# VHH binders against Exosome complex exonuclease rrp6 (rrp6): the designs that were tried, part 2

Target 1, 81 residues: Exosome complex exonuclease rrp6 (rrp6), of Schizosaccharomyces pombe (q10146r442to522)
Amino acid sequence: GREALMIYRALHDWRDSVARKEDESVRYVLPNRLLIAIAASKPVEAADVFSISKQLTPIARMYVEDIVKVVQEAEKLYNEQ
Below, E stands for the ipSAE of ESMFold2; O stands for the ipSAE of OpenDDE; V2 stands for 0.75 times the mean of E and O plus 0.25 times the DockQ between their complexes.

## First folded at step 1 (VHH)

Design p4 (framework vhh_7pa5_2)
Fold by ESMFold2-Fast, scan of step 1:
Structure p4 (fold): chain B 81 residues (1-81), chain A 119 residues (1-119)
Amino acid sequence: as target 1 above (81 residues)
Amino acid sequence: QVQLVESGGGMVQPGGSLRLSCAASGFTFDDYAMSWVRRAPGKGPEWVSTISWNSGSISYADSVKGRFTISRDNAKNTLYLQMNSLKPEDTALYYCAKDEGYSYGLDYWGQGTQVTVSS
């Protein structure tokens, strides 16, 4: 859906920014399968992200709160139309 | 129209092997990453494995790592999953999915192929 697409794009852009900052490949920040799963589940807190995958990359674990914030901001933008 | 047709499932005893196939049509197969996703009856989908468009990047769920092998034949528009050392907990409907960067559940089609592992 349109909401899932907007959340996915926001997470994709966030992942690119972290990959540049950490000098790592995008898949080491957050594999595409997890990015898709996170966009679909729309987590509201850090614990929700860990429930999607019991094993996150070390970088994703460091940024789990930022992941949640990106999702919430994308949801907010979509709902404001 | 995008179409994905899974096959190769069946009944097998613990420790056995099965090879799943997914025939893709309606899109440029070699432009997309492909995934296998499974779903036990009454449960949500669980990601199993992903392969990039050129087979240069492959990943597996920890539960299947070392036992399953994902591969693709771009000339035949076909995705494969070789499943070895099967366990009862691998019992599920297996779906192939096109990785388009949308909701995970929106990217798989068809009825799936049933894998049952029991003694």
Scores: ipSAE 0.000, ipTM 0.111, lowest interface PAE 15.5, mean pLDDT 76

Design p5 (framework vhh_7pa5_2)
Fold by ESMFold2-Fast, scan of step 1:
Structure p5 (fold): chain B 81 residues (1-81), chain A 121 residues (1-121)
Amino acid sequence: as target 1 above (81 residues)
Amino acid sequence: QVQLVESGGGMVQPGGSLRLSCAASGFTFSSYAMSWVRRAPGKGPEWVSTISGSGYSTSYADSVKGRFTISRDNAKNTLYLQMNSLKPEDTALYYCAKRGYYGSGSYFDYWGQGTQVTVSS
């Protein structure tokens, strides 16, 4: 739905930022399928992200706390509009 | 040192338009969502609009939907707010605010000094 789309867009922007910072492709940071799964499940802690996929990239593992924060901030923005 | 400097405010008649700008420095601008927040006299802060780091997503308060447009120029580290069909209730001090996606721990981790918008006849 609309909330999931907003979370998806926030994660997409985060991924672009990390890809630039790490000089890597967006696919290597976080594949689209995982990004969609994370947006749909709305993880509240790092363990939740690891439960979504055992195939997390090394970069995604390094930034798992930031992934959770991006989701939480997007949920907050959705609830405020 | 993070700095946010707003400009473009002024006095306009109802139905008028203004474009606000926010010059950002001291951080990787494209890595953070940016927001506009306003404070009317005697009231607390009201969130107005947010744009994601890349510009892919935008969101707006119901009070400004269809009238305001948020945008950014990442090459120039500048955030914009195009305000059309201004109403007296839009009168406020407008702040540029940085979102802390990467571990700030707060909703907004930095606010500028603000630019005054006054809508009156």
Scores: ipSAE 0.000, ipTM 0.152, lowest interface PAE 12.2, mean pLDDT 78

Design p6 (framework vhh_7pa5_2)
Fold by ESMFold2-Fast, scan of step 1:
Structure p6 (fold): chain B 81 residues (1-81), chain A 120 residues (1-120)
Amino acid sequence: as target 1 above (81 residues)
Amino acid sequence: QVQLVESGGGMVQPGGSLRLSCAASGFTFSNYWMSWVRRAPGKGPEWVSTISSSGRTISYADSVKGRFTISRDNAKNTLYLQMNSLKPEDTALYYCATHYKYVWGSYDYWGQGTQVTVSS
């Protein structure tokens, strides 16, 4: 839906910003399949992200709290429309 | 229905000024980060400026820093771009766009754009 799209876009852009900061390709920050899975699952805490995939990249592991925050804030923004 | 309507474009000579406006409706404007993005003929989109939902965080592209000022009026659901010291290279179609604070460089909704032409 529309909500999933908004969460996906937020995660996609977050991934781009981290890739620039870390000098890595976006796929090494977070693969597309995992980004889609996270957007669909709407994790509420770090443990939820690890439940979605045990194969998180080292960079994604460092930023797992930020991933959750991006999802929560995109959800909040969508619900306030 | 989300709507973004740009206005204020026109033709000016180098060194001139224009003020662009973007009227927003169909969403809670005060909750969204807003950006101005431009596209010159034959070029890809170039990010110009971003302002946070509260107005506290503002960023500019190096090409416009010191010449352009972004602002917003949340009570009027309007985004502004004050453009001073315009140069021929500022000639472009200017769009306002909504995005979440983590979507720098990616945009949720786009307006139709307003044309700015800087020519002698």
Scores: ipSAE 0.000, ipTM 0.098, lowest interface PAE 14.2, mean pLDDT 78

Design p7 (framework vhh_7pa5_2)
Fold by ESMFold2-Fast, scan of step 1:
Structure p7 (fold): chain B 81 residues (1-81), chain A 120 residues (1-120)
Amino acid sequence: as target 1 above (81 residues)
Amino acid sequence: QVQLVESGGGMVQPGGSLRLSCAASGFTFSDYWMSWVRRAPGKGPEWVSTISGSGDSTSYADSVKGRFTISRDNAKNTLYLQMNSLKPEDTALYYCAREYLGEPWYFDYWGQGTQVTVSS
């Protein structure tokens, strides 16, 4: 859906910013398949993100709270339309 | 279920050696390229080494060439990293990672990591 696409875009932009900050490829931050799954499931807390994948990348694990925050802010923006 | 379990980390003095192991289960191990990736305190993840499914092809980061050797035992579903001439800058959490088929350095599964500390 439309909300999932907006969340996906927000996560994609966030991932790009972290990749630049860490001087790493985007897949070291968050693999595309996990980005899609996170956008679709709309996690509300860190535990929800860990439930999406048995094995998160080390960098995604480090940034799990930021991932949740990005999702929440994107949902908020969507609901304000 | 796919599982990657690392072991062999520990504390060692500069110049010392350690051998890391990664026990793989839940997939056909010999079909996948495997990698070691490390994360030092305060830094992003750094790719260390990769080995092909057959074991015939290996590659290494410039920082570890000549000191580290990646290998695998497909009969035992185990990946290894022999680390020699260890330096303080090798201190990191070391991860075993499975490479996504057909996409170099794209990792779909990671282990929990094993800590390597090199200090005097």
Scores: ipSAE 0.000, ipTM 0.083, lowest interface PAE 14.3, mean pLDDT 82

Design p8 (framework vhh_7pa5_2)
Fold by ESMFold2-Fast, scan of step 1:
Structure p8 (fold): chain B 81 residues (1-81), chain A 121 residues (1-121)
Amino acid sequence: as target 1 above (81 residues)
Amino acid sequence: QVQLVESGGGMVQPGGSLRLSCAASGFTFSSYAMSWVRRAPGKGPEWVSTISGSGGYTSYADSVKGRFTISRDNAKNTLYLQMNSLKPEDTALYYCAKSSPEEYWELLDYWGQGTQVTVSS
């Protein structure tokens, strides 16, 4: 749905910012398939992200709380519209 | 066209060492994370290790932590896997793989025929 697409866009933009900050490829921060899966599942805590994939990169593990936050903020924005 | 050519495999005794190499061409090597993936007889593919495009970050499967070291030489477009303290359970065909922007780590593409590593007495 529209909600999942909005979350996907928010995660995509977040991933770009982290890749720039860490000087790494966006794909290493978070592969597209995992990003799509996260947007669809709408994790509410870090453990939810790890349930999607146990092969998270060190960067993704480091930022797992930020990933959850981005999802929750995008959900809030969608529900307010 | 992306081309990855693995080499360095062979037969070694338990406790021995091998260094695998992967020569990459057809893409901007430094822009992609690279991985080693293995397939043991009778098993599905197992992810072994990944290194970021810059080489600044590495990750390892629990089964190889402390024994294997992944590295890269971006000037030579070459990926390496230094394998120490080899065990019989490390026997497998080893593939190098380029990260896909659309795949999970578990769904990495395999390029080339791989290089055989056999750990046996």
Scores: ipSAE 0.000, ipTM 0.196, lowest interface PAE 11.8, mean pLDDT 79

Design q1 (framework vhh_7aqx_2)
Fold by ESMFold2-Fast, scan of step 1:
Structure q1 (fold): chain B 81 residues (1-81), chain A 123 residues (1-123)
Amino acid sequence: as target 1 above (81 residues)
Amino acid sequence: QVQLQESGGGLVQAGGSLRLSCTTSGRTFSSYAFSWFRQAPGEEREFVGAISWSGGSTDYADSVKGRFTISRDNAKNTFYLQMNSLKTEDTAVYYCAADSYWGLDEPSEYDYWGQGTQVTVSS
């Protein structure tokens, strides 16, 4: 749905910021299929993200707590509407 | 909902340029990400490039990176594929596609497609 799309967009923006900071392409930070999977599953803690894929990139592993925070913040904003 | 129509195809000599347009008739243009695909005779449809809902992110197939540029104009409900330094291998029917998620590279994942426009590159 609508909530998952909003979370996906928030994760996409986060990924762009990390790619610029780390001087890497966005796909090396987090592939699109994983952004979709994360947005749909709405992880509440780091362990949830690791359960989605064994193939998390090294950069995504470093930022797993930030990924969870972005999801939670987007979900909170959606629920305030 | 969105309906798509391509234009701008034609015959061009190798090394030349073409700009393809995809015009939409829907009311939610700014909510969609857009992609271009192509299909050469006897082959399957392959990904060419994509642009996000905001226009802030683009992605390209390795075969066209540095030669093709995708862009969008929300005021005109149109998005484009600027094709430079064309090669005979670029000869194909080019299709535009739309979805709420960007960067999808599998044709089966898209619900909205144009009818296609022929691009022929001669040596």
Scores: ipSAE 0.012, ipTM 0.287, lowest interface PAE 9.0, mean pLDDT 79

Design q10 (framework vhh_7aqx_2)
Fold by ESMFold2-Fast, scan of step 1:
Structure q10 (fold): chain B 81 residues (1-81), chain A 124 residues (1-124)
Amino acid sequence: as target 1 above (81 residues)
Amino acid sequence: QVQLQESGGGLVQAGGSLRLSCTTSGRTFSDYTFSWFRQAPGEEREFVGAISYSGGSTDYADSVKGRFTISRDNAKNTFYLQMNSLKTEDTAVYYCAAQEYLGWGFDEDDYDYWGQGTQVTVSS
């Protein structure tokens, strides 16, 4: 539902910020299919992200803790509303 | 399940214009992000443009920016690709694609539903 929507948007915005910082295309930060899978699974720790895909890009691996943080923050915002 | 069908393809002269339509059937049209891809002779399928579920955001391949415009009409369950200032290198089979989730995709793997394609031939 609405929670998934908020998580997708948060991850999408995060990905755009990292792509700009790293001077890479968004798909080399995190492909859309993986972005969708992460949002749907709602990982609680780094190991959960690695279990979704063993094909994480090098950039995504560097930012795996940030990915989890973004998901948790979006979940928190949803639960506070 | 959503089904997609392209129309509007054909032969057009360089410098001309053509409008492609993609009609959809099935569940709520407004829940989908829509895209156009094309495949030129001897090449891989490439992204052309996308429009978000809300219609508030569009994205285009650099090769078509300023010449092509994507739009959607939720009342008609249809989305469009307006192609202006056509070049011979725009010759390709054009495919419409859809995904229910949010976000753009530049790879065909990002899209779950596909039309069968419509041929666009641009002559010099």
Scores: ipSAE 0.000, ipTM 0.157, lowest interface PAE 12.5, mean pLDDT 77

Design q2 (framework vhh_7aqx_2)
Fold by ESMFold2-Fast, scan of step 1:
Structure q2 (fold): chain B 81 residues (1-81), chain A 122 residues (1-122)
Amino acid sequence: as target 1 above (81 residues)
Amino acid sequence: QVQLQESGGGLVQAGGSLRLSCTTSGRTFSDYAFSWFRQAPGEEREFVGAISWSGGYTDYADSVKGRFTISRDNAKNTFYLQMNSLKTEDTAVYYCAAKYRGSYYPTSYDYWGQGTQVTVSS
């Protein structure tokens, strides 16, 4: 849905910023398939992210709490009209 | 202000075990994510393992996965690296590192220990 698209965009922008900071490709930070899965499932805690895929990239694992925060903030913005 | 101090290093035979400790001073221990790194002579410093500030998430370098375990004890302001099935290739100076409210793989660390030597003999 529409909320998932807003979350997807927020995660996409976050991923770009981390890729620049870590000097890595966006695919190494978070593959598109996993980004879509995270946006659709709307994880509320880090354990939820680890449940989505057993092949999280090393960078995605280290930023898992940031990923959850991005999702939660995007959800909040969607609900705030 | 935070200081990190490693202990538990030394000489061990291949196939043996060692437990490294990193004791912190200063700010609330539970607010920090912790990592272990190592550096062998002539090599770059490499990541070994990490534990999140909640303690719920850990990550390891492929070379040590299944042999090493990282853990933390907030009541003792200490975190550990349990090293099992040691190999001669594990010989290095081991460093602990801390990041305030960080993920377990931050770009930079706020504090580093001085290092402790681990030597694995054949």
Scores: ipSAE 0.006, ipTM 0.153, lowest interface PAE 12.4, mean pLDDT 79

Design q3 (framework vhh_7aqx_2; at its last look DockQ between E and O 0.08; V2 from the best seeds 0.00; counts 0 for: pae E 11.9 > 2, unsure alone 64.1 < 65, placed apart)
Fold by ESMFold2-Fast, scan of step 1:
Order: C-alpha cells, then sequence, then structure tokens
Structure q3 (fold): chain B 81 residues (1-81), chain A 122 residues (1-122)
C-alpha cells in the first residue's frame, strides 16, 4: 500500500538526483520495471538487487549500495511515522 | 473514474508553436510522473517527453529536444507540452500519460488520455 508508494517515491527521487549528477536520462539510471521490482522486494543488501535482475544498467550497478540504503531509509521513515 | 484529457491540439503551420494541456482527475496528481507520447498514421506510438513527480527532471526524444518543453502545475492538476519550431513530421495524435514512476516505456503507464490531433502543414 502506502509503504510501497513511499519507497517508490524515495527511489524515484534518488534516481532523478543520480540522473542529473551523471548527466544521463532516468531510464538509463534505472528503468521503471526495475524500480518497481526493487521497491516491491525491499532488498536488504546489494546481492538482493542483483537477484532481481541480471540486466542492471551500468549506473545502477555502480549505485547498488545506495539503492539499498534508499529503500531501508524509506521503510524506516514509514515505520516511525 | 480516473480521467486524463488533452486539449490544445489543432492545425498549425510549419515553424509555428502550439501548447498542449493534460487535465487530470481521480488520483493524487503530486504522486505521479507525466509523459507525452505521439502516434502518426501507420506508425508505432513513440515517446516525446517526460517530467518526474518532483518536477526536477525532464527527458525528451532526440527528435524534439530543444524545441519542446514539458512542465507541470500541481495546483491545477495539469501538465503541458510547449511545442516550438514545429515541423511537418511532428504531425500525430498526441497522448498524455501518467504513472507513479518516470520513464519512456509506454507499456508501463497507468493512465492514458484519449489523444489530441496535431497537424503541421507546410
Amino acid sequence: as target 1 above (81 residues)
Amino acid sequence: QVQLQESGGGLVQAGGSLRLSCTTSGFTFDDYAFSWFRQAPGEEREFVGAISWSGDSTDYADSVKGRFTISRDNAKNTFYLQMNSLKTEDTAVYYCAAEPFYGSDWTEYDYWGQGTQVTVSS
């Protein structure tokens, strides 16, 4: 529900920030299908992200630890209010 | 009861400008990313431009980059496509689309408008 939407928005905002930093389009940072899959699976470590898809973009591979942190922080914020 | 409605389409001469609007209802506008797609007769639907949920990121097809600008107005639950320096090859039905994520893959969008015709004459 609401938790999933909060995680999706956190990942979406993170993706926007990386796209601007790397001067690339958001789809090259993280495709929508993969963003949805990551948010739904709530990875706890980098290996979990690689288990979701073998077709990670080069940029997503570089930022896999940051992706996990964004998910975990969004979950924490939802649970704490 | 989700609705997306395009307006602003019509006939314009090459080199002219046109602004499309997409008014929305039935969902939380601020939580969605928005895109424009177009489809010419006999062609596949193609991506035109997108704006993120925050409004901080925009992306455009190479064919329209520098000529088209996408923007959003959260207070009006409306987003726009400003089209400048129009070319005859821009003639198409333009569709607005909404999804909780940002991207150019039209198959993954949650909501679509009915489309508005844009015709650019020489």
Scores: ipSAE 0.005, ipTM 0.206, lowest interface PAE 10.6, mean pLDDT 79
Fold by ESMFold2, look of step 2:
Structure q3 (fold): chain B 81 residues (1-81), chain A 122 residues (1-122)
Amino acid sequence: as target 1 above (81 residues)
Amino acid sequence: QVQLQESGGGLVQAGGSLRLSCTTSGFTFDDYAFSWFRQAPGEEREFVGAISWSGDSTDYADSVKGRFTISRDNAKNTFYLQMNSLKTEDTAVYYCAAEPFYGSDWTEYDYWGQGTQVTVSS
């Protein structure tokens, strides 16, 4: 529902910041389909992210722990509304 | 009943511009991501670009970056593909597609339009 949309938005904004920092397109940081799948699955550790996709980009692998953190922080904010 | 309908295709000279529209109905607009694809005869369907449900994120194929812009008007349940500096290589049938935000088979889009022909002449 609205929780997954909030997580999606947080990942979307995080991806934009990483793309800017790394001078890469957002697609090569984290494709939209993976962004959506991660928001729906709500991973709690890096292994959960790798379970969604075996072919993460090199940048996504570098930042896999950040992905988990962004999800958890967004869930926390949602639960505090 | 979910529907997507493309419009705005046609014949245009190379270097020209064309704006495609995808009108959507029968689904919650903020629960889907929207994309444009194209397919030339004898070729695989090619990703062109996508826009998030919020409109704040776009993604484009390298072949169209800087020339094509996707936008959406949530009040009209419509999203657009503005195509500038058109090349003969852009000739294709253009499809809009929607993918559910949640938990579906991400290798296949759930909903597709019928397609609109874009022909770029030299």
Scores: ipSAE 0.000, ipTM 0.164, lowest interface PAE 11.9, mean pLDDT 77
Fold by OpenDDE, look of step 2:
Structure q3 (fold): chain B 81 residues (1-81), chain A 122 residues (1-122)
Amino acid sequence: as target 1 above (81 residues)
Amino acid sequence: QVQLQESGGGLVQAGGSLRLSCTTSGFTFDDYAFSWFRQAPGEEREFVGAISWSGDSTDYADSVKGRFTISRDNAKNTFYLQMNSLKTEDTAVYYCAAEPFYGSDWTEYDYWGQGTQVTVSS
């Protein structure tokens, strides 16, 4: 739905920024399939993200709290519309 | 023309070592992160390990952690899989793969090698 799309876009933009910051590929930060899965499941804590994928890269694990925060902020923006 | 080619596979006894190489061409080596996968008969292709664009970060499957190491040589457009303390369950076809750096292809399409057979005997 529209909410999931907003979350996806927010995660996508965040991923790009992290990729540039860490000088890594966007897939290494967070693969597209995982972006979609996170946007659909809407994790509320780090454990939820780890439940989505068993193969999180070290950088994804390092930023797991940020991932959850991005999701929460996107949800908030959606609800304010 | 993008090409990835594995080499270094073969037959080895349990406890032995092998070093696989993946030689690449047709793209800018420095713009990619790289991974190794393997597939045993009747099994799905599984992740073995990866090395980041900068080479500063690596990730390994739990089954090979502490035994396998991945490195890259940008000058040779080649990255490697050093396999130590090999086990019979490591027997598989090993594949190398490439992932683009930020700003390149945004799809999840990976470039793959043809694979190299690794057989670990008892």
Scores: ipSAE 0.022, ipTM 0.322, lowest interface PAE 5.1, mean pLDDT 87
ESMFold2 (binder alone), look of step 2: mean pLDDT 78; pTM 0.777

Design q4 (framework vhh_7aqx_2)
Fold by ESMFold2-Fast, scan of step 1:
Structure q4 (fold): chain B 81 residues (1-81), chain A 122 residues (1-122)
Amino acid sequence: as target 1 above (81 residues)
Amino acid sequence: QVQLQESGGGLVQAGGSLRLSCTTSGRTFSSYVFSWFRQAPGEEREFVGAISRSGGSTDYADSVKGRFTISRDNAKNTFYLQMNSLKTEDTAVYYCAAHLGYYLRSESYDYWGQGTQVTVSS
């Protein structure tokens, strides 16, 4: 739904901002499939992210708290709009 | 580019402790996320723990949570794995690894040490 799409956009923008701070050889923080799955499930804590996919890489796991915060902020923004 | 060397492995009795060190050479220590992996004979290499560039975030395999602690010392170009309450199933060759920055990198950017043997006896 619409909320999931707004969360997806927030996660996509976050990933893009991380990529933009570095050089052009930088790969994206998260694969698109995982980004979509996270947006759809709306994790409320780190454990929820780890349960979404066994393909979560060590690097992605390191940023799980940031991912959760982005989701929570997008949810709050959606509800206040 | 970095080169990694493990040290601190050895023989220890169950319930004991060991601290592994990974010394790095190269100009960009503070740019890397650092990880520990381990491999028992006949098994695949498995994740143990990781520490972010800033040291503000850590992640651990469920089997080692509460027992192992990863840390880094940017001034010494070294990162560590403190292993407490060791179990016989922790017996493995331990490898340190480095990953670039804030994003998923291709395999070609990952760097590995040569490994250090940890043996836990009953």
Scores: ipSAE 0.005, ipTM 0.162, lowest interface PAE 11.4, mean pLDDT 74

Design q5 (framework vhh_7aqx_2)
Fold by ESMFold2-Fast, scan of step 1:
Structure q5 (fold): chain B 81 residues (1-81), chain A 124 residues (1-124)
Amino acid sequence: as target 1 above (81 residues)
Amino acid sequence: QVQLQESGGGLVQAGGSLRLSCTTSGLTFSSYAFSWFRQAPGEEREFVGAITWSGGSTDYADSVKGRFTISRDNAKNTFYLQMNSLKTEDTAVYYCAASLDFWSYDRADEYDYWGQGTQVTVSS
């Protein structure tokens, strides 16, 4: 739904920014399938992200806490609507 | 052609209030996260507060939490820092900053654009 879409957009923007910073492709930062899975699962802590996928990229593992913060921020924004 | 311009600085008595504004031009305002940093004489630039691209989340340095409020007005391409209960320790040059990387908001080196700074002096 709409909440998942807002989370997906936030994660998509995050991934694009990390890719620019790390000089990597967005696919190498985080594949679309994992973006969708994370947005749908709405992780509340780092362990939840690792539960979604056993094969996080090295870059995604480095930024796992930021991923959780992005999800929680987007979820909060949706709830404030 | 991107510009961030601070205004609202000046001299204020301890316990007083001041509102800083940062007007932006040359960027898509709604796409950016914004923050305030400050630099006291002889010190490095330190984080003060941040607001996300959507305006739904804010964060503050522990030293200003409860006293300062950051806000944004997308219609005016302007964001603000409302400073209440000012202390002499708040004396610094205040800089506004803009970035697409909101999760790195507490790191000065992650910001794409900066204002020129505005002096805030809090007297006892």
Scores: ipSAE 0.005, ipTM 0.132, lowest interface PAE 13.9, mean pLDDT 78

Design q6 (framework vhh_7aqx_2)
Fold by ESMFold2-Fast, scan of step 1:
Structure q6 (fold): chain B 81 residues (1-81), chain A 123 residues (1-123)
Amino acid sequence: as target 1 above (81 residues)
Amino acid sequence: QVQLQESGGGLVQAGGSLRLSCTTSGRTFSTYAFSWFRQAPGEEREFVGAISGSGGRTDYADSVKGRFTISRDNAKNTFYLQMNSLKTEDTAVYYCAAGTPLYELSSWAYDYWGQGTQVTVSS
């Protein structure tokens, strides 16, 4: 729903910014299938992200704490509405 | 319970520069997008520029691209619009906004708004 959409968009923006910073394609940062899975599962810690996929990209592994933070903050923002 | 307060508006000569500030209070998230919109007399409120919280992605309206720059200072809970090479057609009330907007930003996606600050550019 709406909450998942907001989390998805926050992750999408984050991924775009990391791709720009790292000079890499968005696919290399985080494939769409994993972005959708992360948004749906709402991880609360790094271990949760690793449980979603055994095939995290090297960049995603490096930024796993940022991924969790993005999800948590988007979820909290939705709950403040 | 997020509140936004603009400052820095005023009268400026064409070709000059002006910096607007928007200070936030209350709980904000690093994933919040912060944006500026403007409204000229008789017109609808239009997008000017935005900066995302998640990684500093910026976006600008074509009419201001290359002249305006948006930035943020998380330590001060403030974001800015640096306006250079001002034109008389930039005259408007400028509003700051915050929220988690859709990827293609539109005013209806923002939950929190400031009261607006007048910018007048004279020839």
Scores: ipSAE 0.000, ipTM 0.103, lowest interface PAE 15.6, mean pLDDT 76

Design q7 (framework vhh_7aqx_2)
Fold by ESMFold2-Fast, scan of step 1:
Structure q7 (fold): chain B 81 residues (1-81), chain A 122 residues (1-122)
Amino acid sequence: as target 1 above (81 residues)
Amino acid sequence: QVQLQESGGGLVQAGGSLRLSCTTSGFTFSEYAFSWFRQAPGEEREFVGAISWSGGITDYADSVKGRFTISRDNAKNTFYLQMNSLKTEDTAVYYCAADRLPYYSDYEYDYWGQGTQVTVSS
């Protein structure tokens, strides 16, 4: 839906920024399958992200709290519309 | 070895309530996300609701939002679907499912129950 789309876009932008910072490919930061699953499940805490996949990339594991924050900010923007 | 078993289905009048349970064994319950799906005769299997590993995230199909609530009890290795304000359109076989990913497509889940019939009469 529209909320999921806003979350997908926020996560895509975040992933691109981390890939540039870490000098890695976007696929190594967060594969599309995980990005879609995270956006759909809308995690509220770090443990929720780990419930989505035990096979998170090493970079995604390091940034799990940032992933949650990105989702929360996107949800806030959706609710303000 | 791995088993998901539904219970709590049955016949109920429109406007009534039912609580479905899914009791699990053979895996570490606390590491899994859980979902309910349903299938009416002649229709595709559809997503109903999901709960994350921590219980902090829940999601529902638009058709059941505000009427159904999913919850989990790690101490009992059981998760639930509380169904309120039931409609005849809710008549279906209800399936519980477990995976580390709460997919909204039924093709992605690791484990499935056998289903329990819910019939809502007018």
Scores: ipSAE 0.005, ipTM 0.135, lowest interface PAE 14.7, mean pLDDT 79

